# Designs tried in a protein design chat: VHH binders against q9y6x5. Part 296

Target 1, 379 residues: q9y6x5
Amino acid sequence: LPPKLLLVSFDGFRADYLKNYEFPHLQNFIKEGVLVEHVKNVFITKTFPNHYSIVTGLYEESHGIVANSMYDAVTKKHFSDSNDKDPFWWNEAVPIWVTNQLQENRSSAAAMWPGTDVPIHDTISSYFMNYNSSVSFEERLNNITMWLNNSNPPVTFATLYWEEPDASGHKYGPEDKENMSRVLKKIDDLIGDLVQRLKMLGLWENLNVIITSDHGMTQCSQDRLINLDSCIDHSYYTLIDLSPVAAILPKINRTEVYNKLKNCSPHMNVYLKEDIPNRFYYQHNDRIQPIILVADEGWTIVLNESSQKLGDHGYDNSLPSMHPFLAAHGPAFHKGYKHSTINIVDIYPMMCHILGLKPHPNNGTFGHTKCLLVDQWCI

## First folded at step 13 (VHH)

Design V70 (framework vhh_8dlx_2)
Fold by ESMFold2-Fast, scan of step 13:
Structure V70 (fold): chain B 379 residues (1-379), chain A 125 residues (1-125)
Amino acid sequence: as target 1 above (379 residues)
Amino acid sequence: EVQLVESGGGVVQPGRSLRLSCAASGFTFDDYAMHWVRQAPGKGLEWIGNIYEKGSKFYNPSLKSLVTISRDDSTNTLYLQMNSLRAEDTAIYYCARGETVWLRSGEYQTKFDYWGKGTLVTVSS
C-alpha cells in the first residue's frame, strides 16, 4: 500500500496558543506523535503566500504568490480573492499535489487549501472543493475521508483547510482570552472529530497526518495607526496592497515618492525594492512593487480612516507572534518527540520524502526535519 | 420584522451636547454589532462608529473626541452621545445593523442589512 498523507491547516494558529490554552485532543495527538514548537514562516506572513510555500517549499519571490493582493505591471493583471483562480498567478511553482499526480499516477484530494481549485501547469487536484467559507469542517472532512477510501488511482495526498482561528483573531485580537478560549476549544473539538473519524474508518493507523498553520496573530489597536495620507497625496502613487506591508507603485519619480514616505512614521520601514533586507527573501519577483512599506508589529497602515482589525499578521517573520506550529502523527513519525524550530519551506521536502516523491528544486532543507522521521537519523 | 427607531434629534445650540437613542426590535440585539452613520445636507453617508456585541467600540478618527457609543442589551437600545456640537454636525443620524465579515485574505467588509429612518440634528442658534 503506498504511503498516505493528510495535511491540515488551521489558519492563523499562533504557536504560543498551545502554551496559554488547553487542547486535550491536540495534546493526545502530540503525545503519540511529534511537535515542532515554532515554524518560521516566509515573509510576508500572509495566508496565500505561506499556504503556497508549505506545498512548494519555496520563498514567495520564487513561487510568485507574494501577497494576498498583487499587481503585475507587464500584463496589468490584479490578484485578489476575486481573481485567485487565474492560473497565471500560481504557475511560477509546482505544488506537491501536481507532483504527486504526475510521478506515480496517484490521485490528490483537497478541501479548500489555497490553490487546489486552480489548474496549475494544466493539472488540478484529482478531487477538490471550490472555495466556499460557508461549508462546514464536517463536510470537508467527510469528502476527504471518502476520497481517501474510494478512489482510483488511490488518493495518497490530501489537504484540509479551515479559516479559524484567523477570522476570530482579526475580530477580537489574540489577547482576548474569553473569545479566543471559545474559538480554540472549538478547534480542539474539531481535531478530536478528525481523529475519531479516521479511527472509525480504519484510516488512522496507516495515514500520516500533519496539523499546521500558515502564520500567527498580533494585537492591533486604533491607537496604533499610520496614516499615509498625512505624508503623500494619492495622485503620486497606485496602492497595490496596504497593511501591514504596503506595496507602492509610483506614478511619478520613484525617488520623490520614497523621499515623501521615508520619514512618514517612526513605526514603519520604507524600502526601495533593491534595499529590502536579504533575510526576507522578498525581492526577486516582478510582482514585488518598487517601494515596500513594512509596519512595526501591531501597527496598521491606513488611508485617513479607522481600522477594525484588533488582530493582524503579515509582519516581520522573525517575530514569534507570526509563527505557527506543526504537529504530526503516523507511521512516518516518531512518538513523543518535540523539536524546537523548522522553516516553513522545510515541510515540502519532508512531505515528498514521506510520499516517495522526487521534490522539485526548493528552498527547504530536508536535514532540518530528519529528527521527526522514524526512517532517518539526526545524530 | 426587524425595526430600528432613532430618537433624540432636534435643534441644539453650538457647543452643547446631545444623546441619540435607537430602539431595536425583531431580532436578538445582543448578537449583533450596531453602527451610527450620518448624512449632512447635500453630502454622502459618513460612518460615525460601531459597537460590537461585547462592547468593543470603533470610531471614525475624525469624530473620536466628539462622540461616545454605548448599548444597553437589557432594553435593546443603542446610544450615541455627542459633545461640543458644531454647525458641521447638522445631519440626519441613522442607526444601522451591520456585520463585519472577515475574509481569509485578512480584509474585512461591513454588510449593512437594516437601517432606521433617521433622526435630524440641527446645530444652529
Scores: ipSAE 0.531, ipTM 0.764, lowest interface PAE 1.6, mean pLDDT 92

Design V71 (framework vhh_8dlx_2)
Fold by ESMFold2-Fast, scan of step 13:
Structure V71 (fold): chain B 379 residues (1-379), chain A 125 residues (1-125)
Amino acid sequence: as target 1 above (379 residues)
Amino acid sequence: EVQLVESGGGVVQPGRSLRLSCAASGFTFDDYAMHWVRQAPGKGLEWIGNIYETGSKFYNPSLKSLVTISRDDSTNTLYLQMNSLRAEDTAIYYCARGETVWLRSGEYQTKFDYWGKGTLVTVSS
């Protein structure tokens, strides 16, 4: 029988939440599986970029989803959260569901994972749901399990995306213990529902399940705002993305815009594109704008307005607050094994190995994840 | 039926303080974020601020030093405290219920679903 994998993302699930809150269902999952305590994500630490890095194994500059809001200077196209269906944005990489469908006589299934409702290289997930935030976790789970159990060719790769705890992390901030406790308990209950559903349907023992996230969350404050309007007039630039990484397209000379910005706040770094730190791997793509502003952790860039964000992400990927975790269970994985850290780009070649797929060239290192797997030699 | 009723408006002298109230009925008040919005004569709507069901408060930066929003969930009442009133604060003040929708991008949108009829505040000597 071909191996099967279900990849689940809970958006914005900071790794440190596991130490500070009770997760009885997730703890039972981990006890019989593996836990990676920290996953070092890619810069910028945002939803669309990191979800695409998980399924391609590429840095953002390589896969082309470089932000949640983008402008492509070559084609003059704009990308946003509500305008993400143009295949143009996704075609700089080949995600795992496309590879799964093209290399073997296999199907893929998707419940809301970013990119799965878009034809990429003329290939769309065999079964998918168009993105709609109003669809319950239960409805997404019902569709995924139906497709895993009732499809020809068989579904061997399935994805499931859930917007929490990201939405609540933004609203309450991660330091709001009372409200975050309630939200995280609900997520743990959803994990319990997931496991129970898979067991009832006879899928649990033969299915590999990965539970992970794209990024963490850090505490923000109305006392930590950078007002960009105090730095530079709107007539000098077009704003492509705002916070906490601002993408600036100059309407005048780039050096003049840079000089107006570079000393405006001690709580943000201002980079000309060629000066962006090499460690970010965020330079070699036309969608990365000529000037990038990077706010310090917990600081929000605004345009002469308040911010209702009590939590945010997008910050430097070296920050532990930006890191998610990875937990996995199934026939491919050891039982009761803990690992400290992997890179988010390492998930892709590991998943390709589990599914028996030849990975496309990628930035991940299979060696970083081999100790999670029963069929690999760690010595 | 959902109702929002503003009160406390009237004529007030420059430099003085005024507190507006909004009485809410027909819904579970303590489950919703509430907003204050004003409209000066011949101008558009200006958002003053809001208060979440948690008590977290957010203000228009231009008004932050001049106003305080609070709520009393036991009486289903929203308040706007205004200090050091100026002639330019003359406006109709609206109480509104608004849902804050958080997108996958981490951005948010406010959707107003119910408004009061407004209370007029005139700042004049």
Scores: ipSAE 0.672, ipTM 0.840, lowest interface PAE 1.2, mean pLDDT 93

Design V72 (framework vhh_8dlx_2)
Fold by ESMFold2-Fast, scan of step 13:
Structure V72 (fold): chain B 379 residues (1-379), chain A 125 residues (1-125)
Amino acid sequence: as target 1 above (379 residues)
Amino acid sequence: EVQLVESGGGVVQPGRSLRLSCAASGFTFDDYAMHWVRQAPGKGLEWIGNIYEHGSKFYNPSLKSLVTISRDDSTNTLYLQMNSLRAEDTAIYYCARGETVWLRSGEYQTKFDYWGKGTLVTVSS
């Protein structure tokens, strides 16, 4: 029987939530598995980019999902939540479920992981659910476990995505301990449900399970707004993405737009595309706009409007507030091992190793995850 | 049966203050975000602001200095305090129940499921 892996994402699960709140079910999972305390995600620290980096092992400039809102200057196409199913946006990389299906002739299953309801290189996940936020965690789990048990060729790679605690992180802000404690308790209960379901179905002992997230969350405020309308008139540019990383497409000379923006606020950095810091690995893609604005942590860029975001993400990936964690359990993983930090791009080659797949060229380093695995020497 | 009933409207002189009330019934009031929305004669709906069940308040920035929203969960009542009223504040004021839906992109949308009939405020000398 080939190795099996279930990859679970709880969107916006900031790493230090593990230290500030109680997670009895997650703690039991970790006790018999592994914990990576911080995962350094890719820039920008947003949902679609980081979810695609997890399953491709690539920086955003390489896999092409460079933001949650994008414009491609070559084809003149626009990407948003309402049209994310166009394969064009996803075709600059090969995600692990495609590799799983094509290299090993195995099946993949997906409950709403970004990209899994899209044919990528003419290959869609063998079993999938179209994205619908109204579908319960329980229904997603029911479908995944059914597919793990009842598929030919066998499902060897499965994904499960859940929108919380990201939605509540935005609504309450991560510093609202009373409301966040209730939200995070619900997440822990869902983890308990997941483990119990896998045990009841006889899957638990032979399945590798990774629980991770795409980014963290930082506190925002109505007192920390950058009004872009006070910097520049709308007639000079097209706005492709707003906050906390604004993507600016000039309608006039790029230098003129840059000069209007560069000294407008002490709480954002303004970059011409070629001047974006090398450490971001956010430069070499047609979907990265000619001018990028990067707000300081906790600052929100607005267009003469209020923002209801008490929490947000997308900020500099060096910020610990932007980091998620990774926990894993199963036959491939050590028991009771804690590791400090990996890069989010390292998850892909580790998963390929567990599944016996040859990884596509990627930005991850397998050596960074070796100490998590029972079949590896880690010095 | 869900009901929202606005009161406190009427004719007021420029520069004066006015407080509107919205009496809610037929649901667990303290579980929902509540909104004020207005419509001036011949114009579209303008969102004034909201108050979440956890007490956080958000305002239209063009109106923030002129209004305060509050709630009393013990009496199922939403309030809108308006100060320094101007002729352009003449409008029908609606109380609405809404939920802010947070998309996985981190953007948000407000969905209104119940509205009151509105209360007319006329600012004239």
Scores: ipSAE 0.618, ipTM 0.813, lowest interface PAE 1.5, mean pLDDT 93

Design V73 (framework vhh_8dlx_2)
Fold by ESMFold2-Fast, scan of step 13:
Structure V73 (fold): chain B 379 residues (1-379), chain A 125 residues (1-125)
Amino acid sequence: as target 1 above (379 residues)
Amino acid sequence: EVQLVESGGGVVQPGRSLRLSCAASGFTFDDYAMHWVRQAPGKGLEWIGNIYEYGSKFYNPSLKSLVTISRDDSTNTLYLQMNSLRAEDTAIYYCARGETVWLRSGEYQTKFDYWGKGTLVTVSS
């Protein structure tokens, strides 16, 4: 039988939650598997960009999902979470489920992972659920496990996405120990349900399972706001994305807009596109706007309005608060191994190796993940 | 039937303080976020602030130093304390019930499903 892999994402699961809270089910999973303590995500540290980087192995400038809100000047198209199903936005890369279906006589299954309800290069996941936040984790799990057990050609790659703890991280902030403890205990219980379901169905011993996330979360405050309206009039620019990375499309000379913004706040960096730090790998794409504003950790950019975000993400990817973790279990993985850090783009070539797929050109380095794998030499 | 009834409005002189109340009935008050919104004559609706069921409070930045929102879940009552009143604070003040939905993009949307009839505050010398 071909190797099988289930990729699970809990949105916004900050790596250091593992050290500050108890996760008995997740710790049992890790005991017989592997843990990567920090995953360095791509910039910007947002949901759609990082979920697509996990499954393509590409930086945002290369795969084209450069933000949760985007504008394409050539086509005049706008991207948001309310109109994310236009294939145009997703066609700059080939995600692993497409490769899985096209290279091998195999099927893919998806429960809500970003992009899986969109035909990409005219290929949609063999089995999928249209995105609907009201669908329970149990229903998503029931569908994924049914498809893993009952499909021909066999489902060899499956994905499962869950919105928490991101929604609660935004609502309460990551420093609200009382509320976050309750939320994270529920997440751990869902991990327990996942493992129990796979065991009951006879899938557990032969299935590779990766549990990861797209980003972390940092504490925000109404006392840490940057009011863009205090620095520049709306007549000078079109706002494409706001916080914590603002995407500015000038209506006048770019240098004039830059000069109005450059001293706006000591808690925000202002970049002309060509001056964006090389370490971000966030420059070479037409969807990246001419001026980018990057708020300091915990600061929120606003337009003369309040922000109800007590937690947020999207900040500099060098910040540990922005980093998720990766845990994995299955026949491909060592047992009881801890690794310090990998890059989020390294997950894709590792998954291709596990599934026996030829990866598309990507920004990941297979060598970074080889110590996790039983069939690799890692000295 | 859900009811929100504002009280405490009236004529007040500039520089003085005023406290508005909103009496809620017909639902489990402590399960909902509550909002204050005002409308000055000839102007649109202006959000003042809210208080969540778990106690967190958020304010319009332009009004933050001038107002305080509180709630008493034992009496199903929402309060708005206003200080240093100005002529510009003349408005109809509404109590509203809201639900905040957090999207996977990290953005949020507030849906207002019930409003009171409002109470008039006139700031005049």
Scores: ipSAE 0.598, ipTM 0.797, lowest interface PAE 1.5, mean pLDDT 93

Design V74 (framework vhh_8dlx_2)
Fold by ESMFold2-Fast, scan of step 13:
Structure V74 (fold): chain B 379 residues (1-379), chain A 125 residues (1-125)
Amino acid sequence: as target 1 above (379 residues)
Amino acid sequence: EVQLVESGGGVVQPGRSLRLSCAASGFTFDDYAMHWVRQAPGKGLEWIGNIYEQGSKFYNPSLKSLVTISRDDSTNTLYLQMNSLRAEDTAIYYCARGETVWLRSGEYQTKFDYWGKGTLVTVSS
């Protein structure tokens, strides 16, 4: 019987929520599985980029999903939530569900993971749901479990995406303990429902399950705004992405635009593309704009307007507030093991190993995750 | 039935202050964010600001120095305090219940589901 893996993402689940709130169902999952306390994500710490890094093992400059809003200067195409189905944006990498379908006589299933409703290299997930935020977690879970139990060729890789706690993190901010407690308790109950459903269907003992997230969340404020209109006129540039990482396409001389922005705020770093810190691995792609602005943690970039964001992400990936966690359970994983930190790009080669797939070239290091696995020696 | 009823409008001289009220009924007021929106004659809707259920306030930057929004959850009432009124503040002022929808991109959109009928404020000469 081929090994099976279900990859679950709760968007915006900051790692230290595990220390500050009670998660009885998640704690039971971890007790008989593994926990990675911090996952160092890729820059920028945004939803689409990090979800694609999880399933490709690549930095954003390599897989091409470099932001949630993008412009490609070579083709003159724009990317946003409204045109995320153009394969052009996704074709710079091969995600694991494509590899699963092409290397093995196996199927993939997807409940709304970014990219799974798009044909990538002419291959779409065998079973998938078109993205729709109004579809309940229960409906997504029902479809995934049905496909895991009733498919030929068998579904061996399945994904499940949920938008919380990201939406509530933005609305309330991560420091609103009363509101975040309610949201996180609901998520823990969904984890309980997931485990119960898998047990009732006879899937639990033979299925590998990974629960993770793409990024964390930090507290923002109306007192921490950077107004670009105070420094530069709109006629000098095209804005490709705004906050907390602004992508600037100059309409005039690049140096003139840079000089107007470089001293705009003490709470923002301004980079010419070639000067972006090497540690970000955010330089070598045509979709990365000529000037990038990076706000300090908790600061919001605006255009002479208010922001209702009490929480946000996208900041420097070295910030612990931007880090998610990873928990896993199943026949491939040790029981009761805690690991401190892995890189988000390390998840892909680990998943390929579990499924018996040959990984495409990637930025992950299998050695970083081998201690989680029962068939590996940890030294 | 959800009802929002604005009051306190009228004719006011430039430089004066005015306080508008919005009486809410038919829903649990303290569970919802509330907004003030205005429409000057022959112009589009202009968002003034809102107050979340937990009390966080957000304002149109062009109006922030001139207005204050507050709520009294014990009386289900939303308030708009306006100071230093100008001729250009002449408008119909609406109380609205609005939900902020957070997209996975990190962007947000405000959806208004209920509106009052509005109260006219005229600032003359």
Scores: ipSAE 0.605, ipTM 0.817, lowest interface PAE 1.6, mean pLDDT 93

Design V75 (framework vhh_8dlx_2)
Fold by ESMFold2-Fast, scan of step 13:
Parts: sequence; C-alpha cells; structure tokens
Structure V75 (fold): chain B 379 residues (1-379), chain A 125 residues (1-125)
Amino acid sequence: as target 1 above (379 residues)
Amino acid sequence: EVQLVESGGGVVQPGRSLRLSCAASGFTFDDYAMHWVRQAPGKGLEWIGNIYELGSKFYNPSLKSLVTISRDDSTNTLYLQMNSLRAEDTAIYYCARGETVWLRSGEYQTKFDYWGKGTLVTVSS
C-alpha cells in the first residue's frame, strides 16, 4: 500500500510566532512528531515563489516563478494574480503532484496550493479546487479528506493552503500582539480541527502530515517609505514589481537608470541583474528584470503614495523574520524530535523519499532532512 | 441600518482651517477602518486617507501635510482636520467604511461598503 502525504501551508507563519504565542493543538501535533524551528526560504521571500519551491525543490531562477508579479522579456507576457493560470509560467519545473501522477499509478488532490489549478506539462492535480479566498478552511479540509478516502487511483499526495496569518500580518503587522494573538489562536484551532477530522475518518495513523509555511512577516511603518518618484521619472522605466523587491525594466540606457536609483535611499540596495548576490540564487532567468531594488527589512518602496502595509515580506532570505517553520507527524517521522534549520528546497526531496518517488533534479539536499525520518540516520 | 452622516462643511475662506465630522451608527464602529474621500467639481474621487481600528493612519501623500484624520470610538465619530484651505480643496467630502482585502501577492484592495451622502466644502474668497 503506497504511503500518503498531506502538505498543509499557513501562509506567512513566521517561525518565532511559535515562541511568542501559545499553540496547544500544534504543540500536541509536534509532541508526537517533529519540529524544524526555522526553514530558510528562497529569495524573493514571496508567496508564489516559495510555494513553488516547496513542491519542486528548486530556486526561483530555476523553477521560473520569480515573483508574484512577473514579466518575461522573451515572450513579452505578464504574470499577476489575475492571469496565474497560464501554464507558460509554471512549466519550467515539475511539481511533486505531477511527479506523483506520472511515475506511479497514483492521484493527487489539492485545496488551493499555488499552481494546483494549472495544467503543468499537460498534467493537473487529479482532484483540485480553483482558487477562491472565500472558501472556508472547513470546506477545503472536507474535500481533501473525501478525496484521500474516495479516489481511484488512490490519492497519495494532497495539499491544503490557507491564507492566514499572512493577510492579518500585512494588515496589523507582526508586532500587534492583540490582533495577532486572535488570528494565531484561530489557526491553532484549525490545526485541532484538522487532526480531529483525520482521526474521525481513520486517516490519522497511516497519513504523513506536514504543516509548514512559505515565509514570515516583518513590521513596516509609514515612517519607513522609499519614494522612487523622488529619484527617477516613471517615463524612464516600466515597473514590473514594486515592494519590497522592485523589478525595473529600463526604457532608456540601463546604466543611466541604475545611476539615478543607486543613491535614491540608504535603505535600499540597487543591483544590475549580473550583480545580484550569488547567495540569493536569483539571476539566471529571463523573468528577472535588468535592475532589481531590494529594500532593507521593514522598508516599503512606493510611487509617491502611502502604503497601508503594516507588515510585509519579500525581504532578504537571511533574515529570521522571513523564515517559516516546519512541523510533521506520521509513520515516516520521528516522535518528539526538534531540528534547528533546513532550506525550503530540502522539503521536496524529503517528500519524494516519503512517497517513494524519484525526484527530478533539484537544489535540495536530502541529508538535511534525513534526521526527521525513522528510516534514516543523522550521520 | 448602517448610517454615516458627515457634518461641518460649508463656505470657508482661503487659508482657514475646518474640521469635518462623521457620525456612525448601526454597527460596532471600533471594529472598522474608516476613510475620507473627496470629489472636486468635474473630477474623480480622490482618497484622502484612513484610520485603522487601532488608530494607525494612512494619507494620500499630496494631502499629508494639510490634513489629520482621527477617531473617537466612545462617540462613534470620525474626524478630518483640514488646515490652510485652498480653492482647489473645494469638493464634496465623503465618510466611508472600508474593508481592506489582502491578496496572496501581498497587495491590497479597499472595498467601500457604506458611504455617507457627503458634505460640501466650498473654499472661496
């Protein structure tokens, strides 16, 4: 009988929330499972890029989802939340649900994980929900558990995505302890509901469950704005993405645009594409623009406008505030084990191992996650 | 039964200050972000600013030095203080209750679900 895995994402769940707030249901889950305290995500630390890195094991420059807003210089196509269903954007990698369906006679199920409502290499999740933020966690959970029990071929890989605490992190900022406490308590209750539902349906004992996130959140302020219009006229460039990583497509000489931006703010780094730090692994893709602006933590780039973002993400992936966590439970995982850090790209080869799939070439290192697994040693 | 009622408008001389009020009723006022929006004759809507539930304030940068938004949750009242009024500040001023929707991209959209009928401010010598 093939192993089964449910991958759950709570968008924007910053790792240190676990230390600053109480999570009784999540702590019960961890007590009989594993916890990775920090997951070092990929740059840029945004939703679509990191969700796709989790399921492909690739850096953004390799899987092609390099931002939440993109422009491809070769094809002249634009990507945004409104047109994210064009397979063109997703076809530079093979996500695990496609691998699961193609290597074995198995099905995949998806409740709104980014990319799962898109045919990728002519393959879409066997069972999926089109993205709709108004659909409750309960309905997503009901569909996933139904598909896990009532599918032919059997569903062996399932995903479940939830938009919080990201939306509230943006609205209130992570330092608003009163509002964040309420939001995080609701998430903990949803985790309790998840575990109880799986137990009631007889799925809990034989299902591997991973609870993780794509990024963290940092505090922003109206006092920390970088106004691009103070440094350069918008007629000199096309803006592809704004904040906190601005993607600039010059309409004039690239060096002239660079020189106008380079000294714009002491709280922003300006890079020509070839000068982007190697540690970001954010250079070798046509969707990465000729000039990239990277704001310092907590600073927001604007175009002579206010920003209502009291929290944001997308910043340098070395920042602990950008890091999520990973918790897991099931027959593949040790019980009561804590691990300090893994890279987000390491999740994919670990999941392939659990499912008995041969991973596509990837940037993850299986050795980094083997200590979590009962059939492996940490040496 | 949600009602927003603006007051304090009228004819004002250039250079003067004016405070507009918005009386809210029919909902739990302190649970909502509140906005000020204006429309000058023959122009479109111009967002002035808002105040979140806990008092965080956001302003249109072109107006930031000229206006202050505040709220009194004990009286369910939203205020707009305007200083150094100019002829170009002549407009109908609207109080609005807004819901900010946060997208997966980290961008936001404001949806206004209730508006007052507006109060006219005419800046004329």
Scores: ipSAE 0.471, ipTM 0.736, lowest interface PAE 2.0, mean pLDDT 92

Design V76 (framework vhh_8dlx_2)
Fold by ESMFold2-Fast, scan of step 13:
Structure V76 (fold): chain B 379 residues (1-379), chain A 125 residues (1-125)
Amino acid sequence: as target 1 above (379 residues)
Amino acid sequence: EVQLVESGGGVVQPGRSLRLSCAASGFTFDDYAMHWVRQAPGKGLEWIGNIYESGTKFYNPSLKSLVTISRDDSTNTLYLQMNSLRAEDTAIYYCARGETVWLRSGEYQTKFDYWGKGTLVTVSS
């Protein structure tokens, strides 16, 4: 029987939350599995881009989901949280569930992972739930475990997505220890429910489970705002994405727009597309706009308005506050092993190895994750 | 039933201060964010600001130096303190209950479900 893998994401789970709060259920999970303390995500450190990088092993410029709000200048199409179902946006890469279904007559199952309710290269996850934030974690878990247990052909790859602690991180900010403690305790309880459900159904001993996240969270403030309207009249450009990475499409000469923005605030960097730092791997895609503004950690770009964001992400991927963690348990993984860091793009080739799939060309390095795996030589 | 009742409006001279109140009933007041919104004669709605259930406050930048929002959860009352009133502050002032919903994108939206009937503030001699 082929190996099985469940990939779970808790959106916005910053790596150092593990050190600053108590997670009895997650620590029990880790005790008999592996922990990667820091996962270096891709730029920009946003939900849709990083979730797609996890399942494709590609930088954003390569997989095409370059932001949570996008514009394609060739087709004149717009992407947003409320307009994300057009396959056009997702077709620049092949996610793991598509590869899984196209090899050896296997099935995939999905509970709300970004992209899983969209046909990509004419292939949609065999079992899926249309995205709906009102659906409980329990209902998502019930569907995933049902599909893992009784599907023909067998479900070998399953995904589960949960919106917290991201929503609360935005609302309260990560420095609000009282509110964040409550939210994170609830997440730990959900992890306990997950493990208990898998044990009760007889799935736990033979299932590989990865728990990870797409990014972290940093503290923002009403005192750290960059008012873009004080830099340039909004009539000179079309705004494609605002904060903390602003995507600017000029309506006039690009150099004139750049010069108006370049020295406007000491708390943001202004880049012409071709001058974006190579380390970001954020240049070679039509959906990346001609001018990109990158706010410093904790600074919010606004249009002559307040921001209700007390926490945010999207910042420089070198910042530890932007990094999630990865924990895993199952027959493929060592027990009681801790690893310091991997790149988020490394998760994809590792998952392909576990499932016996041939990965599509990707930016990950299998060698970075080999020490996590029982069937690999680790020196 | 949910009710929001504004009070404290009336005629006030330019340069003076005024405090508006909003009495809430029919729901657990301390679970909700509360907003102030105004409408000047012949103009559209203008958001003044809000206060979260946590006490965190957000203001329209154009009005930030002129207004203060506060709440008293023990009396289910929302307040708007206005200072240095100008003729252009003449408007109907509304109290509203709104939920801030956070999307996966990190964007947020406010859904207003209940409004008061408003209280008229006239700034003139």
Scores: ipSAE 0.640, ipTM 0.823, lowest interface PAE 1.2, mean pLDDT 93

